# VH-VL binders against Protein AF-9 homolog (yaf9), part 32

Target 1, 217 residues: Protein AF-9 homolog (yaf9), of Schizosaccharomyces pombe (q10319)
Amino acid sequence: MAPNTRVSKCQISRPILVGNDAKPLTKEEKEKAPTDHTHTWRIFVEGVDGEDISKWVRKVVFKLHDTYNNPTRTIESPPFEVIETGWGEFDIMVRIFFAPEAHEKALTFYHHLKLHPYGPRMEEMKASGGLVESVQYEEIVFNEPFEYTYKLLSQNPIGDGHGLAVESEPDHPFSQQLEQDEADKLDFAIQEVKKTIEMYKQQVQSLQGQKSSTPVE
Key: E = the ipSAE of ESMFold2; O = the ipSAE of OpenDDE; V2 = 0.75 times the mean of E and O plus 0.25 times the DockQ between their complexes.

## First folded at step 11 (VH-VL; framework fv_retifanlimab)

Design k5 (from j6 with heavy chain E100Y; at its last look DockQ between E and O 0.25; V2 from the best seeds 0.00; counts 0 for: pae E 5.2 > 2)
Fold by OpenDDE, look of step 11:
Parts: sequence; C-alpha cells; structure tokens
Structure k5 (fold): chain C 217 residues (1-217), chain A 123 residues (1-123), chain B 111 residues (1-111)
Amino acid sequence: as target 1 above (217 residues)
Amino acid sequence: QVQLVQSGAEVKKPGASVKVSCKASGYTFTSYYMNWVRQAPGQGLEWIGVINPSRGSTWLDQKFKDRVTITVDKSTSTAYMELSSLRSEDTAVYYCARGYYTITVGSDYFDYWGQGTLVTVSS
Amino acid sequence: EIVLTQSPATLSLSPGERATLSCRASQSVEYNDYSYMNWFQQKPGQPPKLLIHDASNRATGVPSRFSGSGSGTDFTLTISSLEPEDFAVYFCQQYSDWPYTFGGGTKVEIK
C-alpha cells in the first residue's frame, strides 16, 4: 500500500447533499407519536445524483435538539439519515466522518430543519400535502489529499468537475439554480418571520396602550 | 490580513437586549463559520454558538437558545449576536471567533478572534 | 457536555523553566484518529490566542517551545522554556462535541 503520501498541490472536491424532508403526520401516525408532534422529518446526507458516498464517508453524526432522546445520532452505514417526529424547527449539526484511509478530519455542517412550507413555492408545497424539502448542496474540498482519497474520488468524477450545473437537468436536479431557489426560499421565510415579529410587537404595543387608557375607577 | 472588529462596550439594564457586531475582513466571510464566546470577569470561556454565514444556519448552546440570536449581514461581512432578557450574570466580554472553513476539510479551530466587547448588565 | 478539567489551577515558575499543563476531558474527544482539542493563551485584556490545534499542531506563528500532546481524555501543553511573555492563562478547548467547552484555565505566573 503506497505510503500515506499527500498529493501535493492537488485539490479534489466532491459534492454532497445535506438536507431534510418533512411532512405532516397522518392521523394514525399522530396517535403513535409523542404528544404535540405534528410532523415526521428526515435529516440526511447523500451523494449527488445517487452517488454512493459510503466509499469515502465512514459515518455521519447528527446532533438533534436536546429534547430528543439520545440527541446524538451516529449513522455508520447508508443511508446516512435520521428519521424522527416533531413539531418545531431547529438546527441540526451534521458531522461527516471520512474513511480512515482518507486521514481527514470530520466536516461539520449546520442544517436548519424545515417542517413547514416556505419560500416562493410555499403554495406548491401546501398543495403537495405539505411535503417540505430543504436541501443544501455542499462541496467538500480536500486540499492535498492522501493518494488513497485522491484516487478514490478521482475515479468517479461527478459532472465536468467545474462544480454545480447552472441549471437543473432531469437527471441532475441539483444546480446553481436550485441553490439560488433555496436561498430565495430562506430569504422569503426570514422576511415572513420579520413581518410576524413586527405584527406581534404592534399587537403588544396596542394592548399596552389600551391598558394605560383604562381609567382606574 | 484577517481581522475581526467588534462593536464597542455596552452597558445595559436587566431585562434589556444587547446586539454585538463583529465585522470581518481579510478573508471570504461566507467561507468560514463564526463563533461567539463569552467570558465573565475573572472566569473561563463559554461557547455560545456558531453561524454559517453562507447559509445563515446556526447552532446554539441550549443555555442560550431562548435568548440568543446570531445573524449575519453578508453585504457588510458582519456577524451579530443579540442577547435578550439580560441578567447580571450576562456581564462578560463577548468574542467573535472565526471557526471552521465551510468547504475545506482540515481546519476546525478558532484561529482569529475579535478584540472582545464588554457587556455590563447593571441595574 | 464534555467537561474539561485543567490542572494545576496556578503554576508558579521562573523564566527558563519547563511548564507542563494538563487538561482532562470527561470523555474522549477523539474521532477518526484526530483529537479535537485546542490550546489557547490569553493575556489580560486580550482575546484568547490559538496555540495548538488538534492536540499537537502548533498554530501559525506559535514558537516551537510550545507543544501539545495527548489523546483520548488526557492532554498536555508543554512550554519547554518559559519566556517572560509566556506568563498568561492557558485554556484547553474541545470541539469534539457540542457544545464546545473550555477548561477552567491554568494561570502560569512568575515565581
């Protein structure tokens, strides 16, 4: 086995998907779920275009909200996913551990779990039964990888090696356009939240003003 | 040169909110996570949370989840930490610290720090 | 959370002496043969400065007199020969698990 030599001045990148799916619980599922849970969701790490990332990913650790039993979930084999039920959105830490042979440190992502329809496609999502998909395209760059990693990852180049396709293709849904769409969705969601906050602030102010105007008889 | 420049000292009353800023320069702002850490006078360091500036995604210590909001403005390469419902125990120097490189494997440490922002909560 | 215990709390030494600082984690901070432990130096009125990352790697610009060692739960920062500027507080920090946590610090002071 060739000595653990790094390939100098070389970079190799691999795309991955980090994201979640979510849908409302059925009536039957709700009966089985903890009290107040409203959705089933799945957090996942996947290869792009169906790539089997298990060749170079050893395990994925998901850190869920502390309200969950055993909030740290270690997945050591595909599919690298966790399925749970819940009611609230929260941030999940996703740490990807690479194959031992890669001799690379773990990579950490943070994914905000989306449960509710959001963004410009909100109505579409609602119409689709409330199925939510929130996926992030991530490019993992290995700087001066070991020969093992370099060889492994160079054997199956995804795309032209120039990153994400500009536009989504039927067989390749992940594109810069998709990323932009997701970004737009997030921006929209943030704006909606801001509006909501402002609305509540106004309501509180209104209520406080009304309390001050009630003459103490 | 990488620099993190934080906003000035703040004096707040209990129950108020404070928003500390951290302006980053000298590197691609969206390529690195930004952490927030605080240190009470004469005490140790306490990690608050982290944000991915590219995505806006955050992860906070449970202790702070209800009171802390971390945000970024990409256009100005500035990270923000807002702490609400301030208590005397929140009196501390707050630091921003550059964390992990978001797309490259191998650099997961706090290599650059802001100068710190003293937040004093006093009735 | 992972609790980091540093010892001693205070270390009184003279310039030129060897300093050995210990950091013990309540659980292993190793994954995939990497130790997720950092060491920081902090001087009064200044932010922490990264000295060692990944248990044994010196950060850029850190003098060779600083070295980190250890694995699993036990880690050591060594200053081979103390310089006057080395009198400060030193913190260990783990980034193996969330929340990230720091040790209580070791103050290296002049004897």
Scores: ipSAE 0.247, ipTM 0.709, lowest interface PAE 1.9, mean pLDDT 86
Fold by ESMFold2, look of step 11:
Structure k5 (fold): chain C 217 residues (1-217), chain A 123 residues (1-123), chain B 111 residues (1-111)
Amino acid sequence: as target 1 above (217 residues)
Amino acid sequence: QVQLVQSGAEVKKPGASVKVSCKASGYTFTSYYMNWVRQAPGQGLEWIGVINPSRGSTWLDQKFKDRVTITVDKSTSTAYMELSSLRSEDTAVYYCARGYYTITVGSDYFDYWGQGTLVTVSS
Amino acid sequence: EIVLTQSPATLSLSPGERATLSCRASQSVEYNDYSYMNWFQQKPGQPPKLLIHDASNRATGVPSRFSGSGSGTDFTLTISSLEPEDFAVYFCQQYSDWPYTFGGGTKVEIK
């Protein structure tokens, strides 16, 4: 295991996809599902371009609507997903717990489950069999990771420049008066990252959409 | 300097609605989650919910879900919380509070709070 | 939901005395050696102010007389020597699971 030394002035990031897909139950599936359920759906956390995130993700917890049996679902190995049937759209908590070697706190995402075709191309989605995807690109940033974790994450960078280690201020400071210029510079850097994330999210949505669920731009 | 400035106090009758605003400045609005918390007079604090300002996705405490809507306007860096079907028990100071980074592994610190908005519900 | 029970409800002390405030969670708020527990100070007419994050880390600008400790379900805020400005209400808050919850508060008042 790596020494208890963090890589100073370093941020390393990893992209993930968080989201759901859904489709209407087939006639055969309806016969086996609860009578008021209309869709099957899958909530997930996965890597981009086939990256195996289990090297630094220990488990993912999905908290479903309280009407589901055992609504807190803990998935301790890939694929990090839950497959269910249902009829309604609701918010799902997705919490990612990192491996001890990463020495990081869990990260939470909130995802609104989508079952029904939506947006300007709603009728096209209906005509194509009702496959719905709602997937967000998220970039997880590790501040000053330990040397072992830094090397492990650096061995598997994504091919577009995201996920590379960058030099940064140590740790997560609160903003202070005398550090307003530093806070502004940090906010600017985060904004540039967010611009890139939005670009990739649009690309991911287009790649996963069947009938142009989200325009590529 | 990070600031969260809320709209002024409101007096409402039972059954009405109220919409409280929270204008953020001094940081990139879309980089941090925004939370809403309330405090009845002389009582403790109660978390209402959170919004991701970048995407507008929310998570609300289930006891408020039928009555609370949380939204943002990114162009003005302003968060809103609307509470409908007001009851006398909703009399409280309502706070916005900045949470953790939306993209950084970290903590849900409520490190900056608005000054609070008193909502009074009485006949 | 995770219930936080603070004790005592009121702590009557004089300046210079040590204050010890307790917060107990109905279930563990710890993972991977992080405790998802914060402490806030609140004075009348003011919003809460963050004192301690993640059980033991003082927020920026918080005097060293404030310290936090504990893990799992039992947490303590200690003020080693009370100053006049420390007489206030103190809240613990967890963010381990939804909904995020606060303790009922401990009022530290002048004896």
Scores: ipSAE 0.164, ipTM 0.619, lowest interface PAE 5.2, mean pLDDT 79
ESMFold2 (binder alone), look of step 11: mean pLDDT 91; pTM 0.926

Design k6 (from j6 with heavy chain T102V; at its last look DockQ between E and O 0.49; V2 from the best seeds 0.68)
Fold by OpenDDE, look of step 11:
Formats: structure tokens, sequence, C-alpha cells
Structure k6 (fold): chain C 217 residues (1-217), chain A 123 residues (1-123), chain B 111 residues (1-111)
């Protein structure tokens, strides 16, 4: 079959991890970092359970915040990661380019960089030194892939092919439970932000009220 | 049939906020990115930002980062774009447009558009 | 950001004539042999309509008279024979880099 023939009515999926980890800078690191930077962080694209994705991923492009020098980072070999320092959370565009032989378009993800402990385990995370891990499990789906891609991606099935395991195992930490936990963390974080916003709104209102009550003597 | 239906025209004063809605139907709302684009009268198109409806992750053009908030309501398959601190220059038709498939490789970009929402900012 | 320059700004033609629209990017919008360039048609009072995706692929339902070509930084939309309904504004758009950007448009009008 011609190497450029698509497998009709066939779909193949591969799991991938897109995420970041972060930790506070050490004193020594802080001295070397820009003045306002507080954390070191790593954004990464990885295979699940240690899979080497370099067989089917050619490169990953990370688009960082514009405040970074060369905010577009192209990683052409494993590990597909960028390590930086910073102080603020922001969204990173992650574009995965597949092997040339796959003849597939790039896939884009957006990952919100997490630097601070968040979610229901926030206190635990703080106690553990402030290490933050924010990882999203994604299943990349190739619809009617080329034969090459199909063969390549079918050779090493991960799991039972039924998707994400329900529960995490020591050697397989990624599960539906983990995803739910992450969702819960994010929800919690959103609620905290809302509370904070409300607090500031109230403060602003209070300040405005005080200004109006100051009699212009 | 894929449809994006936007909220009606808005008239606002400078300094006010506007929230435009885009209700999606005919496809799995959480499976595709949603873009927001605006077009000033007689002008070109300006991309505002994008949201992953599944995860709520957004990316905004730097021009809008301080004034725009993009959100979704999964339960109603509706995307929202809120623009605050409105200026006369914000007078435009605002469009939602379906982006690429979040998970499936090879999907088309901007293949479906809302009908547009005119936002007029006038003193 | 990637700046897209479209030319001409206005193209006056008669029905049946060939229209050639140019879009030049300030930098390459190509990755792995894919050009991340779209073409849109917009008529007054309507949203843009996707015509061409990935520089050369016609969107669903787009007539064969529309074709896209080009790579790297230079792209062309061609209408082989203009129909009355083709008189509109055409935009190119790149999605190679953020922010996504549009060209200034080419108005195809009746001569």
Amino acid sequence: as target 1 above (217 residues)
Amino acid sequence: QVQLVQSGAEVKKPGASVKVSCKASGYTFTSYYMNWVRQAPGQGLEWIGVINPSRGSTWLDQKFKDRVTITVDKSTSTAYMELSSLRSEDTAVYYCARGEYVITVGSDYFDYWGQGTLVTVSS
Amino acid sequence: EIVLTQSPATLSLSPGERATLSCRASQSVEYNDYSYMNWFQQKPGQPPKLLIHDASNRATGVPSRFSGSGSGTDFTLTISSLEPEDFAVYFCQQYSDWPYTFGGGTKVEIK
C-alpha cells in the first residue's frame, strides 16, 4: 500500500501528558534569577507511563508569555520541555508537531501554568515545599491516519485501549481519578480567585465611600 | 447542523462593560476551541482570543488581556466574551468562531461563525 | 505578531474574469509542509466564510473556481472565473503563531 494511503474508517489514539511543575526558587537561585522571579517551572509534553513519544512527535513548540525573551520555544528532541523562572501564572500555547512521515497537522493545547499550590490539597502542597504539579491527560486522536502512522501508533498500545484507567496505580499515576482531582483543584482555585476579587471590590467600595465622606473643609 | 448563535446588539457608554454570548449547537461544545474575533466598521478582522471549553483555558491577545474575559458555560454550550472599560474604539461587530478540534488532529479552523454582535460604544 | 499584507486593496473586475489576490506574511507560516493560512470571504452584513484552509484546501461546499496556492510567506487566492456572487471582501488569516492575524482584505468589486 502506498505509504501515503490513509486508513479509511480507522481511528487511532495516543495518550499524552501536557503539564507543568513548579517550585519556589532557592535562595541561591533567586540571586541568579530576575529580581521579581519567585519560582522555577517546567512546561512539558510527555508520553504516558514513560512512553517515548519521539517516535511520532517531531517537535513541540511552546509559546510563553511575551515578557520572556524568545517567547516561542521550539524543542526538537526529548525531553520536550522548557524550564524557566517566573513569578506569575499564565497560559502557554503548546503545539505538537508530528513526525514528517505521519503527514499530520500540528495539534494545539493550551496549558495554564501553575506556580502556586492550589486546590483542596493546597495546604499539603505548601507543607511539602511548594512543589506544584499541574498535568493534563490528553488523548490525541488521529482520524483516518496514514498507514505509516497507524502502524507506528498501534505497535505499543498503552493499557487496555479503553482509555484512562479509573484509578491510579503506582506505575500508572494517570487515571480518571487523577483527572477528577485536577478538576477539583482547578475548581477550588477558581472559587478562591472569585473570593479574592470580591474582597478587593469591597475594599475599593469602602475606600470610595470614605472619600465621599471626607468633608471638603 | 452546527450553529453559533450570538446575543443581540449592545449599546454601551464608555467605561461600561459588555458581555456577548455565543450559543453553540449541532456539535460537542467541549470538543472544539472557541475563538472571538471583532471587526470595526469598515475595518478588518481582529482576533481577540481563544478558549478551550473543556478546560476553560484561555489565551488572549496582549491588546485585550486586561479588559477581556472569555468564559464558557458547558451546561448550556455557551461561550462568553466580556469586554470591560469600553472605549469608542471598541465599537465593532464581535464574532465567535469555532476553532480546531481540541483532541482530533487535522480539523479545520474557523469553519463556523456566529452571526456577529454589534457593540456600539458611544457617549 | 505576523503581519499579513494583502494586495491589491481593491480589485475591479467583470464577471467571468480571473481574480488573483495576494497575501504576504511578514514571516513564514509554514510548519512541516503545512501552511497555516486561511482565506475567508465576507459579504456585507455577514460573518466571514471560510474558503480555503491550509493555503490550498477548499472548505466544504466551496466552488471549484476558488483555489489557494503558495507557501512560506507568499500566498494567492485565485478565482478562475468570477461569478456575480463572488464580489466581496476576501481576507487571509494565519494561525501559525499567536496572536492569530488577518490581512487587511481585498475588495473584489464589479468593474
Scores: ipSAE 0.817, ipTM 0.907, lowest interface PAE 0.6, mean pLDDT 90
Fold by ESMFold2, look of step 11:
Structure k6 (fold): chain C 217 residues (1-217), chain A 123 residues (1-123), chain B 111 residues (1-111)
Amino acid sequence: as target 1 above (217 residues)
Amino acid sequence: QVQLVQSGAEVKKPGASVKVSCKASGYTFTSYYMNWVRQAPGQGLEWIGVINPSRGSTWLDQKFKDRVTITVDKSTSTAYMELSSLRSEDTAVYYCARGEYVITVGSDYFDYWGQGTLVTVSS
Amino acid sequence: EIVLTQSPATLSLSPGERATLSCRASQSVEYNDYSYMNWFQQKPGQPPKLLIHDASNRATGVPSRFSGSGSGTDFTLTISSLEPEDFAVYFCQQYSDWPYTFGGGTKVEIK
């Protein structure tokens, strides 16, 4: 296979998290922030379960609201994030750029920045002092990647072979690995959700233990 | 076989609103961004915004931010654009256009367009 | 936002002649050897039709007389031998930065 030739009939998936968290400014933070700002927030692109995505992500560009200084923020090494203060919710463009050797176009996501408690978990967010998160789990797909990307992703698995070749055709040369990779991918996603749930359960239990013995919910 | 079919022409008074529909067929609706573009009579093209049909997340050009709402109905594979507080300068043909893949590296590019919906705003 | 300047505004040519259309971007639209620049054809009463994507790739079903070239900020659409159906308006469009923008167009008209 030549380095400038795509690996035919091959798809490789990689999980990422795209999103933001936010909380109201503390007293100390308010002293350093513009007077009308009410929250600190962080927009990010991360791997799942501690995975280092910088092996195949070269940089992430976050385009913020035009009212921010230098609203086009280019982050060239992990953590791929921007931390700011503000008062309003707006749409952030998130563009993921791959290594030059991959010879791939960038991939774009649009994220609505959330600062205030919302949705079914609104009461949990209020109880956590206004801590808000809005995070999407995405599985990006490299369709027929060049050999460089194929080897890179195959040599940097997640878990037990997760992230090797993924193909929907049963007669594809990597069909056995595809079946295992699909199973590993699902298990990995489930484990990550479970870890996140456990983290928040511990935080809530700590807060309830500090407050009172009176009944809740 | 890919097709985008838009709702018919509309005539509106200043201050009213309009909602244009775009029904998609012949492809997986949630796999591609859907864009909205307009063209005033005798003028060039102006990008309005984009929606991820799977997530419902959008981005709207700053010029339209507080007057435009873009939505989808996944069950009917239909995208909608609503423009409120209409002004005479909003008179244009409004197009939906299939854009980039949402999560697959690689892209198709405004490769299929709706037939256009003329919105006329007259006093 | 990225401004696209097309020239000339009008080309008056005869069938069989070569048309050369220019599009200049106010900043580079390039990453990883890809130029985020497309070309569209539009006839009266019709939506735009994609001709060239990513500077040089003909869209499906586009005749070989259409070709695109250029990189960075300077791009060219060439029609090697005009056919009667090619008399239309041509727009360049960038998707490198938001908002996505279109050029003002070049009208190719019969001389």
Scores: ipSAE 0.678, ipTM 0.840, lowest interface PAE 1.5, mean pLDDT 84
ESMFold2 (binder alone), look of step 11: mean pLDDT 90; pTM 0.913

Design k7 (from j6 with heavy chain N52H; at its last look DockQ between E and O 0.11; V2 from the best seeds 0.00; counts 0 for: pae E 3.2 > 2, placed apart)
Fold by ESMFold2, look of step 11:
Structure k7 (fold): chain C 217 residues (1-217), chain A 123 residues (1-123), chain B 111 residues (1-111)
Amino acid sequence: as target 1 above (217 residues)
Amino acid sequence: QVQLVQSGAEVKKPGASVKVSCKASGYTFTSYYMNWVRQAPGQGLEWIGVIHPSRGSTWLDQKFKDRVTITVDKSTSTAYMELSSLRSEDTAVYYCARGEYTITVGSDYFDYWGQGTLVTVSS
Amino acid sequence: EIVLTQSPATLSLSPGERATLSCRASQSVEYNDYSYMNWFQQKPGQPPKLLIHDASNRATGVPSRFSGSGSGTDFTLTISSLEPEDFAVYFCQQYSDWPYTFGGGTKVEIK
């Protein structure tokens, strides 16, 4: 059995997106959904700019409101998401699990599911047919990881600094690299969210076009 | 040296509100969830809720639904819990407790607690 | 929510004796070989102090006479040889599922 040794003075970061999107059910979708449901929604955890987080994420557990059948949803392979219908907004516990070899306990996020237009973009969301997103950029920080995780993350670098940090001084050159890397990650996250919005707009418009091209008698 | 220093004891009448502060020092305030827990005299511990100090998002036990507001002031590294519509059963010591890192793997949970704030609701 | 039942409610012992405290969960708090169960010590007028995290790991600065064991739903805190400062109330706490909950406590008192 090989010894487990943490890598001292080492912090490695990896970006993720945690959030949900939602839209009102179309007439066709509502006929297939429970009668009191008004929206379809998707809760997810995903990488930024094409990063495959399943290399270091082994599963994600989403705990939904108790009124859902099997409210504890375990997703063991990408895409790490749950798609449902509903009518109400509630808090979802999102728990990210790592490989057993990492010897780390799970990381927990809390997300408030958004179905209805809100915030500064409320009017824009209303104008787009009620398409809603609530997505946050998060940095997963592995603090002094065991050798297994250090090796794994070093083999899968992101940016110029591999997301490494060595704490010594606030103005340490490595710390300045991390500041730039985080700015770059935010830019990538913004672009990814924009791409996701455009993809859903195309899907909605395609479905609306199919509905409009079917004449009624 | 990690410290959580809470505001002093308070005496309130039923129907009033109380706001308890928790000033953090010795660590990066926004990197850890902040939890609130209470303990009625001679009773066990009851989790109230948690706040993400950077995002301001909160998650509360359902029994406190619309009576509790948890906030932070990042510039002073201070968390606040406000409990409204006080009842006699709200008499308790209220604790803040540092939770897990918000995004860091491998840290302890509930590892540092404030000294507690006694809130007494008389009459 | 997950209910934690501690037993006994009171444990009367002398210094130097071994204390064994039980905590049982209403459902499993284990996932992927981790047990999401903590133990705290509390003395009068003081906040809780973390002793054991994740069922079996001593928190920093906790003496080796404290040990935790168990998995799934059945957990034990053991104090191998009681010292005078160990007479206190002990709580278990789960964080496997929302909302987080605490046991009712076991008071360890001098016999």
Scores: ipSAE 0.385, ipTM 0.673, lowest interface PAE 3.2, mean pLDDT 82
Fold by OpenDDE, look of step 11:
Structure k7 (fold): chain C 217 residues (1-217), chain A 123 residues (1-123), chain B 111 residues (1-111)
Amino acid sequence: as target 1 above (217 residues)
Amino acid sequence: QVQLVQSGAEVKKPGASVKVSCKASGYTFTSYYMNWVRQAPGQGLEWIGVIHPSRGSTWLDQKFKDRVTITVDKSTSTAYMELSSLRSEDTAVYYCARGEYTITVGSDYFDYWGQGTLVTVSS
Amino acid sequence: EIVLTQSPATLSLSPGERATLSCRASQSVEYNDYSYMNWFQQKPGQPPKLLIHDASNRATGVPSRFSGSGSGTDFTLTISSLEPEDFAVYFCQQYSDWPYTFGGGTKVEIK
């Protein structure tokens, strides 16, 4: 098949992680950092479960906050990451360029840089010395990819169909099972909301019926 | 129909600030990036920066990082560009231009433009 | 930043003639056979109008006489047969890297 032939009616997806980690600066680090900086942080694009994405990712461009010198950071080889110091949280634009052979347009993401403990695990993060990890799971979907891309991305399926492992492992939390569990949770929540809406509708109807039965004396 | 309507012409003195508005209609305002571009008289186009209207996050040309603030009012679907410490060299027509789709990549870039706002900086 | 150089600065032609405009980038704006290059038309007193996106794709409503070609660092906008309304300034623009940059423009004028 000609390397430039698209696989018709085919879709292939690959998972990636876009995220950051951060920790407070040590006293020694603070002396070397700008006066107002409080944290060291790392923004990264990685494969799921340690997958080497360098085969199909050519480069990653990070656009940092404008306060940084040279806020555009181009990373052309793994690890696709930028390490900096700072004090504030902000959005980083992440543009992923794929291998030339993929003949696919770059994808742009944004990641909100987290420096401070947050969410339900806030206390845990605090207890861990303020180590923060904020990771987003993203799926890159290629519609009718070129044969090269298809072959490349199909060679190491992390799992059946979605490039994720079927089950989560201690070192590999991202799995199809996890995704399904999350989906189930969402479905449950949606159902609860629907029930609530129905309940309120019935209440409104009941109230309207009562109002119509009050004889205007 | 997608429309970007900008505020009227401004005349400012050096050192002053100007705030240009761009009201968007005909599309979901928060779903597309909004760019700002300027053009000095008889000159080429210069990209100033871009904002994610939903998040308010901005990315600027380094040249403008200290003087430009881009903001949005989601309730009115309006983007703003404020330029401070105006200089004569800032005399230009300022444009807002719709950028790429915020969720997916592949939409047209700069496909819709405001009519432009002339900012004149004169002593 | 990526510098875009357009040539010629001025192109004097008659209606019906073919116009060829060049845009050269200081570095490649092509990735995976996609070129992150746009072409704009601007008439006096008007904002730029998108003509071509991704180097070779006509924007909606753009006549077929406009075509874009090129890859890597060298791009061309071609107007196969100039119409009276086509006399304007044309800009190339890259969005491969920040900051986005524009060429200096080519003025297509009536001979």
Scores: ipSAE 0.630, ipTM 0.832, lowest interface PAE 0.9, mean pLDDT 89
ESMFold2 (binder alone), look of step 11: mean pLDDT 90; pTM 0.922

